# VHH binders against p53848r504to814, part 11

Target 1, 311 residues: p53848r504to814
Amino acid sequence: TYIMAIFNATPDSFSDGGEHFADIESQLNDIIKLCKDALYLHESVIIDVGGCSTRPNSIQASEEEEIRRSIPLIKAIRESTELPQDKVILSIDTYRSNVAKEAIKVGVDIINDISGGLFDSNMFAVIAENPEICYILSHTRGDISTMNRLAHYENFALGDSIQQEFVHNTDIQQLDDLKDKTVLIRNVGQEIGERYIKAIDNGVKRWQILIDPGLGFAKTWKQNLQIIRHIPILKNYSFTMNSNNSQVYVNLRNMPVLLGPSRKKFIGHITKDVDAKQRDFATGAVVASCIGFGSDMVRVHDVKNCSKSIK

## First folded at step 3 (VHH)

Design g05 (framework vhh_7qbe_3)
Fold by ESMFold2-Fast, scan of step 3:
Structure g05 (fold): chain B 311 residues (1-311), chain A 122 residues (1-122)
Amino acid sequence: as target 1 above (311 residues)
Amino acid sequence: QLQLVESGGGLVQAGGSLRLSCTASGDTYSMGWFRQGPGKEREFVASISRSGGSTYYADSVKGRFTISRDNAKNTLYLQMNSLKSEDTAVYYCAATRYRLYESYTRGDYDYWGKGTRVTVSS
């Protein structure tokens, strides 16, 4: 299991609302400290740099501001002699193809896309042009302002286009036995599969892709817990769908799965916590559950506490 | 706002051929052709993925029509062969910004051209 540490490029790191990039050295020092702490416990560290909040209903930074916040920092990390570069893996949290393209130029290894290409039609082309880049394909619905209203998973997301479903090498031999309990994870898998096929059609390679079922995005707290429990189903899920006069086989089996339970409100439901920093400690327990159910990577704010749950 | 401009429509004899073009003012994801004949609802004709690697056709045009695109020119094409009187319609170019893998329902498309008229005489 790998850990991906979150680093948010905060607006208060810039003078007068972003007019001046005054404190990049301070941000770099924070990242160096984070990397050294993680590398004391692990052979490598993955840092996920975010220049804009993807939280539901948040105000989005412009593309120019997102580039200004994230790209110089990534460049500074890669140019640092204080870091063992071969042990530092860099990810950028962006749904914008132009931001991804600039990040790749300065040495990012992973594009972490909450939208699975939904918010920017050019994303898959950028990933396809860079076969050395890993892409995290995340599940959501709608957009940043509407996703929290779209947490209704009663009918199959792809409707009449779904012909047959398969679950392989699991405790569940027949989906019919648990049909009403698995609607959510099957809907999520079907929607991820549709985005996956679109990525492959655009030239992205299967080995570039990690999938993220999107805890907290278009989902209630109860649904987030169901997703964690049903990771084994997702990792063994495939289906066929009609595409005009042809059947298309969509295979999600054995794809690496990333989960980001860190500071989600559903942890507050479990612990009755309201403060995000208090939820960082509780995240360690949820991370252990994610690993137990088969998550290959976890995205967290507090590496020190979470690494105690990870080998 | 993204603009789609169709060209190539006109009068053609049954059994003949015609090529429609659609030029987009910017980048598009999936693209497709729809048509609306006299007294009919607008119906799907063909669609193509961004890469051009996946194409889909209505049963009525399979084997006769070919959809293709040139991304360098932001242009979509529909090659129509073995034309029938039933192919008489206004043909619409359509494009998506984020939508479905199989872009073949009217509601899947975000941008539309004004249409180009094709008349097939007996």
Scores: ipSAE 0.000, ipTM 0.111, lowest interface PAE 19.3, mean pLDDT 73

Design g06 (framework vhh_7qbe_3)
Fold by ESMFold2-Fast, scan of step 3:
Structure g06 (fold): chain B 311 residues (1-311), chain A 121 residues (1-121)
Amino acid sequence: as target 1 above (311 residues)
Amino acid sequence: QLQLVESGGGLVQAGGSLRLSCTASGRTYSMGWFRQGPGKEREFVASISTSGGSTYYADSVKGRFTISRDNAKNTLYLQMNSLKSEDTAVYYCAAGYRLYSSWVSEDYDYWGKGTRVTVSS
């Protein structure tokens, strides 16, 4: 199980012509400490750098601001002599193809795209041009401002052009008995599969793709828990859909799955806490559940509490 | 590029009926109708899934309007019954990349130019 640590680049990290580079040095020092802590317990660490908030209804930084915040920091991380570079994997949290392109130039290994290519139609072309890059294909609906209103997953959605669907390693009676209870995870899998096929059609390779069901994006806190419980269904899911004049088989089986439960509002709903720091303790228990149900990677704000849970 | 062409708009008396059509230049997934009345924001009217097996309606039109599609003809329909003056608007056909019915305009990539519907008293 891999740990992906979240690092949010500050608004003040880089400003006019490098004159305030001390902000980058401060952020780099924080990342070095985070890496040293993680590498004390793990053979490698994945750092996910975000230059723009993806919280529902948040104000989005411009592309230029996002680049200014994230790209010099990634470059500084890669140039650091204090880090064992062979053990540090870098990810950038961006839905913008131009930001992804710049990050690749300075040494990221992973593009973490909350939109699965929905917010920027050029994203798949960038990933296809860089076959060494891993792409996290996340599930959402709408955009940052509308996703909270799209958290209705209904049986009627299963009537879309899906001709056949399978949850492998289950018998037909068990699948029929659970059909109404699995609407959410099957809808998520179908929508991930649609984005997966578009990525492949644009030249992205299956081996580049890791899927993320998008906890907290177009989902209520109860739906987030249901997704965690149903990870085994997602990891064994395939279906056939009509596309143009042909049937297309979509196989999501055995794809690596990332989950990001850390400090989301839904943890506060479970514990009835309003303090994000208190959520870190509860996040440890949720992370243990994610691993137990088959998550291959977890994305977290507090590596120490998560390390305790995955002991 | 996919093109959508609406037809069937016009002037009708309150209580009357109209049928709108939208023909696509190729295959589409989920489709929907949106409208924009004089001095109002664009609002959702109805949507239909790729297979036609699932539909979603705005509360203001539920029971009066029926959305349907003929995939063999690449055509979307909106049957409008019991029309009210509040239904006066330019009606837009939209086609998206989603397999499910959506009421969010951002889920639709392709839009028609619109067809005008005027409901008099």
Scores: ipSAE 0.006, ipTM 0.306, lowest interface PAE 10.1, mean pLDDT 75

Design g07 (framework vhh_7qbe_3)
Fold by ESMFold2-Fast, scan of step 3:
Structure g07 (fold): chain B 311 residues (1-311), chain A 122 residues (1-122)
Amino acid sequence: as target 1 above (311 residues)
Amino acid sequence: QLQLVESGGGLVQAGGSLRLSCTASGSTYSMGWFRQGPGKEREFVASISWSGGRTYYADSVKGRFTISRDNAKNTLYLQMNSLKSEDTAVYYCAAGSYRMYGDYIPSEYDYWGKGTRVTVSS
């Protein structure tokens, strides 16, 4: 299981010691400490650098400002002699293809795209041009201003484009018998699969892609819990669909899955009347559950508390 | 506020074809087409998911009409083939909460266009 530590380089983020966006040397020192803490417990660490808030209803930084915040920091991390470079994997949290291009130039390994290519049609072309880069394809709906209104997965019915669904080592009749309980994960899997096939059609390779069902994006807190419980279904999910007058088999089986439950509002529903930092303790318990249900990567803010939960 | 503008309506002979368009002022959710004939209530015609991967049609139009969308242009389309006199109506574009189940009632949609008239002559 990989640990992906969040580092927010945005004005609206907060940290244990204050704001992280004002001074690149200070930010680098915070990241060095974070990496050393993680590597004390793990053989490698992934740092996910965000230069623009992707929280629902947040105001978006300009592309130029996002580049100004994130790219020099990634460059500084890669140039640091204080970090074991072979054990530090760098990810950038961006939905913008131009930001991804600049990050790749300075040594990022992963593009973490919350939109699955929806917010920027050139993203898949950038990923396809760089076959050494890993791409996290996340599920969402609409855009940042509308996604919180789109968590309506009840009354699902197969569209004419979807021909058959499969869950590996599961009788299809069992899936049909449970369809009211699995409608959410089936919707998420089908929508991920549609983005997946579009990425492949644009030249992205299957081995580049990791899927993220998008906890907290176009989902209620109860739906977030349901997704966590149904990770095994997603990891064994495939379907056939009609696309451009041909039948296409979409196979999500055994694709790596990332989950990011850290500090999401649904943790607050469990713990009631606690602030975001206090939710980190409860997040540790949810992280352990995600790993137990088959998550391959977990995205967290507080590495120390989450690492204690894993042990 | 979100605005929807329909176009492409007109007079067409029975058995003919017509393509309707609906342009939104911004990003939209699941979208649908409804129609209302003279002296009748609005009825569902077709709906499409925000990704375009799922579509649903009223039995009266299935096999004859095709719904599609171009999210880069914020535009919804309805290709109408083999038109019948019963298809004569004002066609409305609608946007609302994401629902992928059958017959959508008008009250489930939050945003509506002003409509475009389609007349099919015998």
Scores: ipSAE 0.000, ipTM 0.129, lowest interface PAE 19.8, mean pLDDT 72

Design g08 (framework vhh_7qbe_3)
Fold by ESMFold2-Fast, scan of step 3:
Structure g08 (fold): chain B 311 residues (1-311), chain A 122 residues (1-122)
Amino acid sequence: as target 1 above (311 residues)
Amino acid sequence: QLQLVESGGGLVQAGGSLRLSCTASGLTYSMGWFRQGPGKEREFVASISHSGGSTYYADSVKGRFTISRDNAKNTLYLQMNSLKSEDTAVYYCAASTYKFYSDYLRSGYDYWGKGTRVTVSS
């Protein structure tokens, strides 16, 4: 299981509302400390640098500003002699192909795209041109301003575009046998699969792709819990669908899965209005559950508490 | 190649009704309506699954517009009631080569019509 530590290089992440931004040296020092803490308990750590807030309804930074905030920091991390570079994996949290392109030039290993290519049609081309890069394909609907209105998931009758569904490594080969309880994870899996096929059609390779069901994106807190519980279904899910003049088999089985359960509202519902310090411990417990249900990577704000919960 | 042709646009008085149609030259999967008003970006209006079992609406049209389809005629419809001046736009029919349960950004749709103009006067 990999630990992905979140580092927000945005004014929205600062307690003073962006009045005083940490300089790059201070940010690098914070990252070095996070890496050392994680590497005390783990063989490697992933740092996920975000230059633009992806919170629902947030004001988006310009592409130029996102590059200004994130790219110099990634370069500084890669050039640091205080870090064992072979044990530090760098990710950038961006849905913009131009930002991804610049991050790749300075040594990022992973592009973490909350939109699964929906927000920028050139993203898959950039990933395809860089077969050494891993791409996190996340599930969402709509855009940053509309996604929370689109959390309605319904049974899709077989015989529309989806012709057959399977859950492998089980006696159940078709999900129509599993009742209403699996509608959400099936819908998420189908929509991830549609984005997966578009990525493959654009030249992205299966081995580049990790999937993220997108906790908190176009989902209620109750739906987030359902997704965590049903990760085994997603990791064993395949289906067939008609596309243009061809029938396509979509196989999501054994793809690595990332979960980011560290959403304030989602955790608040679980912990019943607990304060910030207690929520950090609760996040660790949810992370442990994600791993227990089959998550291959967890994205967290507090690496130290997360690492203790996993250990 | 697959073509989408919209019809039914025109001039209508505020509070009135209008029905748009979109005929596809062949089999389509998920379909939807988008619109672009004066000085605005193209925005989502409504979408419908192949079976018609799932429909989604933009909040601005919910309760006033109804999307439906007739697969035997390869035709998509948008029934627009209680029209407002802000509904004035060119309306585009869109079809996806992949199934969707909800709306997506324009890039999620592979086939588009040329649009039909709807003008709502006071």
Scores: ipSAE 0.000, ipTM 0.165, lowest interface PAE 16.2, mean pLDDT 73

Design g09 (framework vhh_7qbe_3)
Fold by ESMFold2-Fast, scan of step 3:
Structure g09 (fold): chain B 311 residues (1-311), chain A 122 residues (1-122)
Amino acid sequence: as target 1 above (311 residues)
Amino acid sequence: QLQLVESGGGLVQAGGSLRLSCTASGTTYSMGWFRQGPGKEREFVASISRSGGSTYYADSVKGRFTISRDNAKNTLYLQMNSLKSEDTAVYYCAAGEYRWLSSYVTSDYDYWGKGTRVTVSS
């Protein structure tokens, strides 16, 4: 299981802690410490650099500001002689194709796109032009200011758009018997699948894509727990849909899945804890559950507490 | 290439109603209405899934506007009731390629009509 450590290179971010935003060298030193802590227990670490807050209702930095915050830092990380470069995988948290282009030039390995290409129609073209780049296709709805109002998931009737749904694992009850309880994960899987097909049609390769069901984005705390429990359904999910009288088969089976439960508000609901540090303990338990249900990658704020749960 | 043609725009008094239509030259999946008012950026109004089972509305139009579709006619509708001067805008029909479920996001839409003007007078 891979560990993706969050580093927020923005004053807007909830988890900024004590970092010095104006000083690239101070930020690099924080990242070096983070990497050394992770590599003490693991063979590799993924660092996810965010230059713009994706928190619901946050003020969005301009594209130029996001580039100014993130790109020099990524370059500094890749040029560092204090890091074992073969063990550090570098991700950028961005929904902007121009930011992704600049990040690729300076050595990122992963584009972590919370919007699944929804916020920037050129994103898939950028990913397709760079077949060595991994792309995290995340589920959300709306935009940063509206997503928390869009947590209503409809019963999805089969018709002209979706013809058939399949859950391939025979250990899971027949889909018809589970329809009422699985509306959320099926809607999430269908929406991810639609973005997946659009990515493939734009030349992105299946092996570039990781799936993120988007804990905390357009979802209530109860819905986040349902998603975690239903990861086995998502990892065994496929469906067919009509396109120009042709049937398109969408297979999400066996795609790698990333989950980011770290310090989300829904952990506070479970523990009734308003302190982010106290949530780290509860996050460790949730991370263990995510791995137990089939998550291939976990995105965390506190590597030390996460490592104790994953060992 | 898919073409979208809007109709039904015009001048209407505050409190009045208008029904916009958008006819597509072929099969469409998820569709939406966007608008651009004087001196403003293009904004989301309403969207509908292929089946019509999922709809989303901007807060400013919720309860006043209704989006619907007739797939047999390849036509999208926007019923606008209780119109306000703030609703004055050019209204654009949009369709997403390989998109079946509703979206608020402009970049999710690949095909756009040329727009129909709605003017709400006092």
Scores: ipSAE 0.000, ipTM 0.126, lowest interface PAE 20.5, mean pLDDT 73

Design g10 (framework vhh_7qbe_3)
Fold by ESMFold2-Fast, scan of step 3:
Structure g10 (fold): chain B 311 residues (1-311), chain A 120 residues (1-120)
Amino acid sequence: as target 1 above (311 residues)
Amino acid sequence: QLQLVESGGGLVQAGGSLRLSCTASGSTYSMGWFRQGPGKEREFVASISKSGGSTYYADSVKGRFTISRDNAKNTLYLQMNSLKSEDTAVYYCAAGTYRYLGSYTDYDYWGKGTRVTVSS
């Protein structure tokens, strides 16, 4: 399994948008330490650089500000002689195609897009033109301001949009037995699959795509737990849908899955009023559960505590 | 191939009501309404699932607008009540090919728009 460490390039004290060189040097030193600590326990590390908050209802930084915050830092990481460059994988957390273009120019390996291309119609074209780049296709609904109101997932009759569903090439009766308990993961899988087909139609290759069911985006904390438990269903899910009076087969089977269980609210619900130290310990337990249920990559805030859960 | 035609726009006094319609030339999946005011970017108004079982609204219109559809007639509706001068815009009907659409970048088919002017 891979560990993806979150690095927020926009701390609360970031007063000038990262224009000062001293800010970049300080951030680079923090990243070097993080990488050295991770590489003591693992053969590689993924650093996910975020220049703009994607939290539900957050105020969005401008594209120019996001570039100012993230791109010089990514460049500094890649130019560092203190890091074993062959063991450090760089990801940028962005839903903007122009930010993705700039990050690719300076050496990023992964575009981590919480919107699955929903927020920027040019994203898939950028990914398609860069076949060496991995793309994380995440599930959400609506936009940053509306997604928390869109957490209603419903059962529906086949034949409306989805013609047939399969789990591990098994009969529909297996899904019938589980229908009431799997509505959420089936809806998430169908919506991911529809975005997946749009990406492929725009020239993105299957081998570029990792899927993220989007814990915390358009989902309640109970729904987040259901998704974690049902990762095996997602990894064995396929379906057919109508397109131009023809059936299109959408196969999500065996696609790599990323989970980001490090949501403070979600963890707080599980731990029920415990202090920050106990909540951090519980995050490690949730990461271990994600791996046990089939996650191929986990996105975390605290590498040291979470790394011990993997090792 | 697929065409969307909006109707029902016009001039109305603040506090009034209008009902917009959008007729599709064939079966559609998810559908929605977007609008663009003078000198503003296009923004989401409301969306509806294929079955009509799920509806979603922008905060600015919640409680005032109601989206609905008649699949037998391939027609989408937007009932607009308690209209404000800020609602003045060209209203666009949109249709997608996947189950749920909540953002501007998702829609595959668009109408040419119908103008709504609310006098202050």
Scores: ipSAE 0.000, ipTM 0.281, lowest interface PAE 12.2, mean pLDDT 75

Design g11 (framework vhh_h_nbbcii10_fgla)
Fold by ESMFold2-Fast, scan of step 3:
Structure g11 (fold): chain B 311 residues (1-311), chain A 128 residues (1-128)
Amino acid sequence: as target 1 above (311 residues)
Amino acid sequence: QVQLVESGGGLVQPGGSLRLSCAASGFTFSGTYSYALGWFRQAPGQGLEAVAAISRSGGSTYYADSVKGRFTISRDNSKNTLYLQMNSLRAEDTAVYYCAAGTYRLYSSYVRSDYDYWGQGTLVTVSS
């Protein structure tokens, strides 16, 4: 199981003089400490650098601002002699192809795209041109301003297959119950699969892609719990769709899955408490559930709390 | 061949109403070939923007913030026709309106490149 630590990059100054350089040094020192703490418990760490908030209805930084915040910092991380470069994996949290392209030039390993290529049509071309880059294909709907309105998942015929061992011995009525209870994860899987096929059609390789079902994006807190519980279904999911007037078999089985259960709002709905220690405990329990249900990577704000849950 | 043909455009005064229709041939709206059905528009000197979208069942709809509460998207699968009811029209609604269909679910994409089939467009002019 990999740990992906979130680092929000916000320099105090956008000046290219000594102030901007000092801001980068301060952020680099924070990242060095974060890496040191993570590597005390793990063989490697993934740092996910975010230059722009993707929270629903948030004000978006401009592409130029996002580049100014994230790219110099990534370069400084890669040039640091204080970091064991072979144990530090760098990710950038961006949905913009131009930001991704600049990040690749300065040494990122992963493009973490909340939109699955939805917000920027050039993203898949950038990933395809860089076959050494890992791409996280996340599920959402609409855009930053509309996703909260799109959390309705329809119960209609999906043309899909769930190939789990327990289903093989199930009575037809139990199978119908399973289908009814899995409408959400099956819709998420189909929409991920549609983006997956588009990525492959644009030249992205299957081995570059991690799947993220997008906890908290176009989903209620109850739906987030359902997704966590049904990760085994997603990891065994396939279906047939129509593309370019032909039938295409989409196989998502055995793809690596990332889950980001670290959203305090989601955790707050479960615990309804204000005690930081109780919130930390609840976050740990959710992380443990994600791992228990088959998550290959967890994305967290608090690395120490996550590390305790993985042990 | 798959074709989409828009109709119903024209000149209307501010505050007026128009209903656009999009007739599809070469595929069926109740068939398995259309995940995304919707309307886009392009105003003079501007880029293409998404206006509204509807799911296969009609149970889910998307509207751009600029048209919410004024426009209503609907479909008639028996007539293989998509509609856009446009009420309380404003000068800013002046544009060529395009019907679009794609193989990907519309509410999972607002990106033009996700639509495979496009009509020729119908002009809507809102002026006094």
Scores: ipSAE 0.000, ipTM 0.251, lowest interface PAE 15.2, mean pLDDT 73

Design g12 (framework vhh_h_nbbcii10_fgla)
Fold by ESMFold2-Fast, scan of step 3:
Formats: structure tokens, C-alpha cells, sequence
Structure g12 (fold): chain B 311 residues (1-311), chain A 128 residues (1-128)
């Protein structure tokens, strides 16, 4: 299991108001410290650099500003002689293909796209041109301003383009006692699968793709907990659908799964904490559950508190 | 600090061969994030011209049309060295050859602006 540490390269990165934007040398020193701490406990660490907030309803930085914040920092990390480069994996949190392209040029390994290619139609082409790059295909609906209005996953309709569903070694249609309880994870899996097929059709390779069911994106706190519990279903899920006038088999089985429960509001809800900072320790228990249910990677703000949950 | 040092230049007759070497320090080629490396040249009175490039993994190579089929770029990660094997040399190949290191990934439309570190150059003269 991998740990992915979040590093926000934004004015809002400081928890006490973000009044001071750290320069690149200070940010690099913070990342070096973070990496050294993580590598004391683990054989490798993944750093996820974000130059633009993807929080629901947040005001988006321009593409130029996102590049200005993130690309020089990624380059500085790769040029650092203080880090064991083969043990430090770099991810960029972006939904913009031009930002992804620039990050790839300076040594990023992973493109972490909350939109699964929905926000930028050129994203899959960039990933396809770079078969050594890993792509995190995350589930969401709508856009940054509308996604939380679209958290309705009730009344699963048989029909549309979906023809048949499978859960490894079990016909999902024969699990009637679980049918109503799995409508959310099945909808999420089907929508991930549709984006997956579009990525493959654009030349992206299966080995490049990790899936992220998108905790906190187009989902309520209760739905986030349901997704965590149903990771085994997602990892054993396949279905057939009609696409481009042909029947396509969509196989999500055995794909790596990333979960990012860190500091999400639903952690605060179940622990009764109102401040995201106070949720860091409680996140450890949720991370342990994610790993227990089959998550291959966890995305967290506080590596030290969450590392104890990873074997 | 990244430093690149070229060697192997000199005088050679038309139709002859030369192998240029570029020794790198300040980083290691065995690192999976090894720089993409390239060769550029500048003939007297002309601008800088791209010659060849090789990806960090060594899996992709790129050549200018003027040298394709005659020159071969390669890297030896155990020796931290980049090579350019130059065959069937012509008078128009006369130039100062520069080793460059830059982006970790290259596209087929690669250009000089993607390289941040440059050697001092080595002179290749093709003359009878």
C-alpha cells in the first residue's frame, strides 16, 4: 500500500489563513522534510502537488497561475540532491491537459485528475502520448460549482447503455438482498467505466490507469462511507455496454484503487469535529478501514499520523 | 550542480566516423528520472541546430532529418555518459557540438528551449 502526501502550492496552503505564500525554496525544504519523515517509515513516498484548489465551489486559479505555482516546484524537487529520487514519486493534482503536459516534461510520474477527463477533453490525448505516465481516473459529476448538487444515486434504472453486470464469481442481479445497498458503488463503477473506455479509445493504456471513486466529489458524507465499505465490489466489478454501435466489455477488476479520506468533512461529521485540522488523527482509523477493504493507495494531509495505519 | 563535458571532437575526412562523448556530473543516469539528453550543433555563422535526443529511459530516440541514418545517439547509465556515433561525415557536419540535459520526458516536437543544462561544446571539423 502506498501513501500519497498532499502538498498545496496555493496561497491557501497555510491552515491559519494563507496570508503568506511560501517561496519555492521554502516549499522545497518543506517537501524534503516531509519526504525524509515518510521514508523513515516506508520504502517510497508519493507527493501530490496541487497548484489549484479542487474543493467544491472554490474559485479556480488560471491555467497560467497554476503552472507558475506547480511546475517550478516539481522541477526543483527533481533537481534536489537531498532526496533519493527513485523513492520519491511525484503526482500533480490537475484537471488541465496543458498543466499535465508541462508537469510531465519536468518529471512528474502521475496525473491526478479529479474530473476523469470531464473538465478538459484533451487530457486523454496527453496521457496517451506518454505511456510511462500513471493517470488517476477519478469519479465526479458536473463541474466544481455544481458537483454537490448531483449527489443523487437513487432509483438505479435497468436500461440505458448498460446491458449486464458482474461481481467477480457472482452475478450482481442474483444479489437481491444487497441490490439497494450497492446502487451507489455500481453507479460510480459504471461512470468510471464509461470514462475508462473513452480513455482507452483515445489511446491510453490500461496499465496507466488507477481508479479513484472520488470521496467528497458529488457525494454526501453517508455516501462516502458506503463507497469505502464497497471497495471490494468496485475491485471485482465488470459490465457490458453499448458504445459506438458495438457491445463493449468493461473490466474494472484488479485495477489499483486510490482513496482520499483525509480531512474530508464526513470525518468531522462522524467524530463530531468541526475543524478539518482536528480530523487528522481521526483520519487514521478511516485509512485503516480503506486498506482493510482493499485500497492500494491513500491520499492524506498528515503522513505521520496516517503512516501507522499502513503495514 | 549539473555539469556536462563533451569530448571526442577533432578533424576527420569526409566519409569518416567520430564518436562524441558527454560525461555528466551532479546527477546519475541510473536514476529513473534521468534527464532527457540531446546533441545540438552550431556551424560557423549559423544558428543552433538540433541533432539528436534520447529519452531518460533510452527507449525513444529522435534525429534531425539531416543526420537520420548516419548518426546514432545512445546512453550508458553505468558510466553516466551520453554518446553520439557519427558515420558518413560530410563537410556540412562541421560544427561545435553541444551536449544538453533538460526535461525528463520528450515529445517528437522537442526543441532547444526544453533543455536547461549545456556543455561548453566540442569542435568537429570535416575536411580533406
Amino acid sequence: as target 1 above (311 residues)
Amino acid sequence: QVQLVESGGGLVQPGGSLRLSCAASGFTFSNRYSYALGWFRQAPGQGLEAVAAISGSGGKTYYADSVKGRFTISRDNSKNTLYLQMNSLRAEDTAVYYCAAGSYRLYDSWVKSEFDYWGQGTLVTVSS
Scores: ipSAE 0.000, ipTM 0.359, lowest interface PAE 12.4, mean pLDDT 74

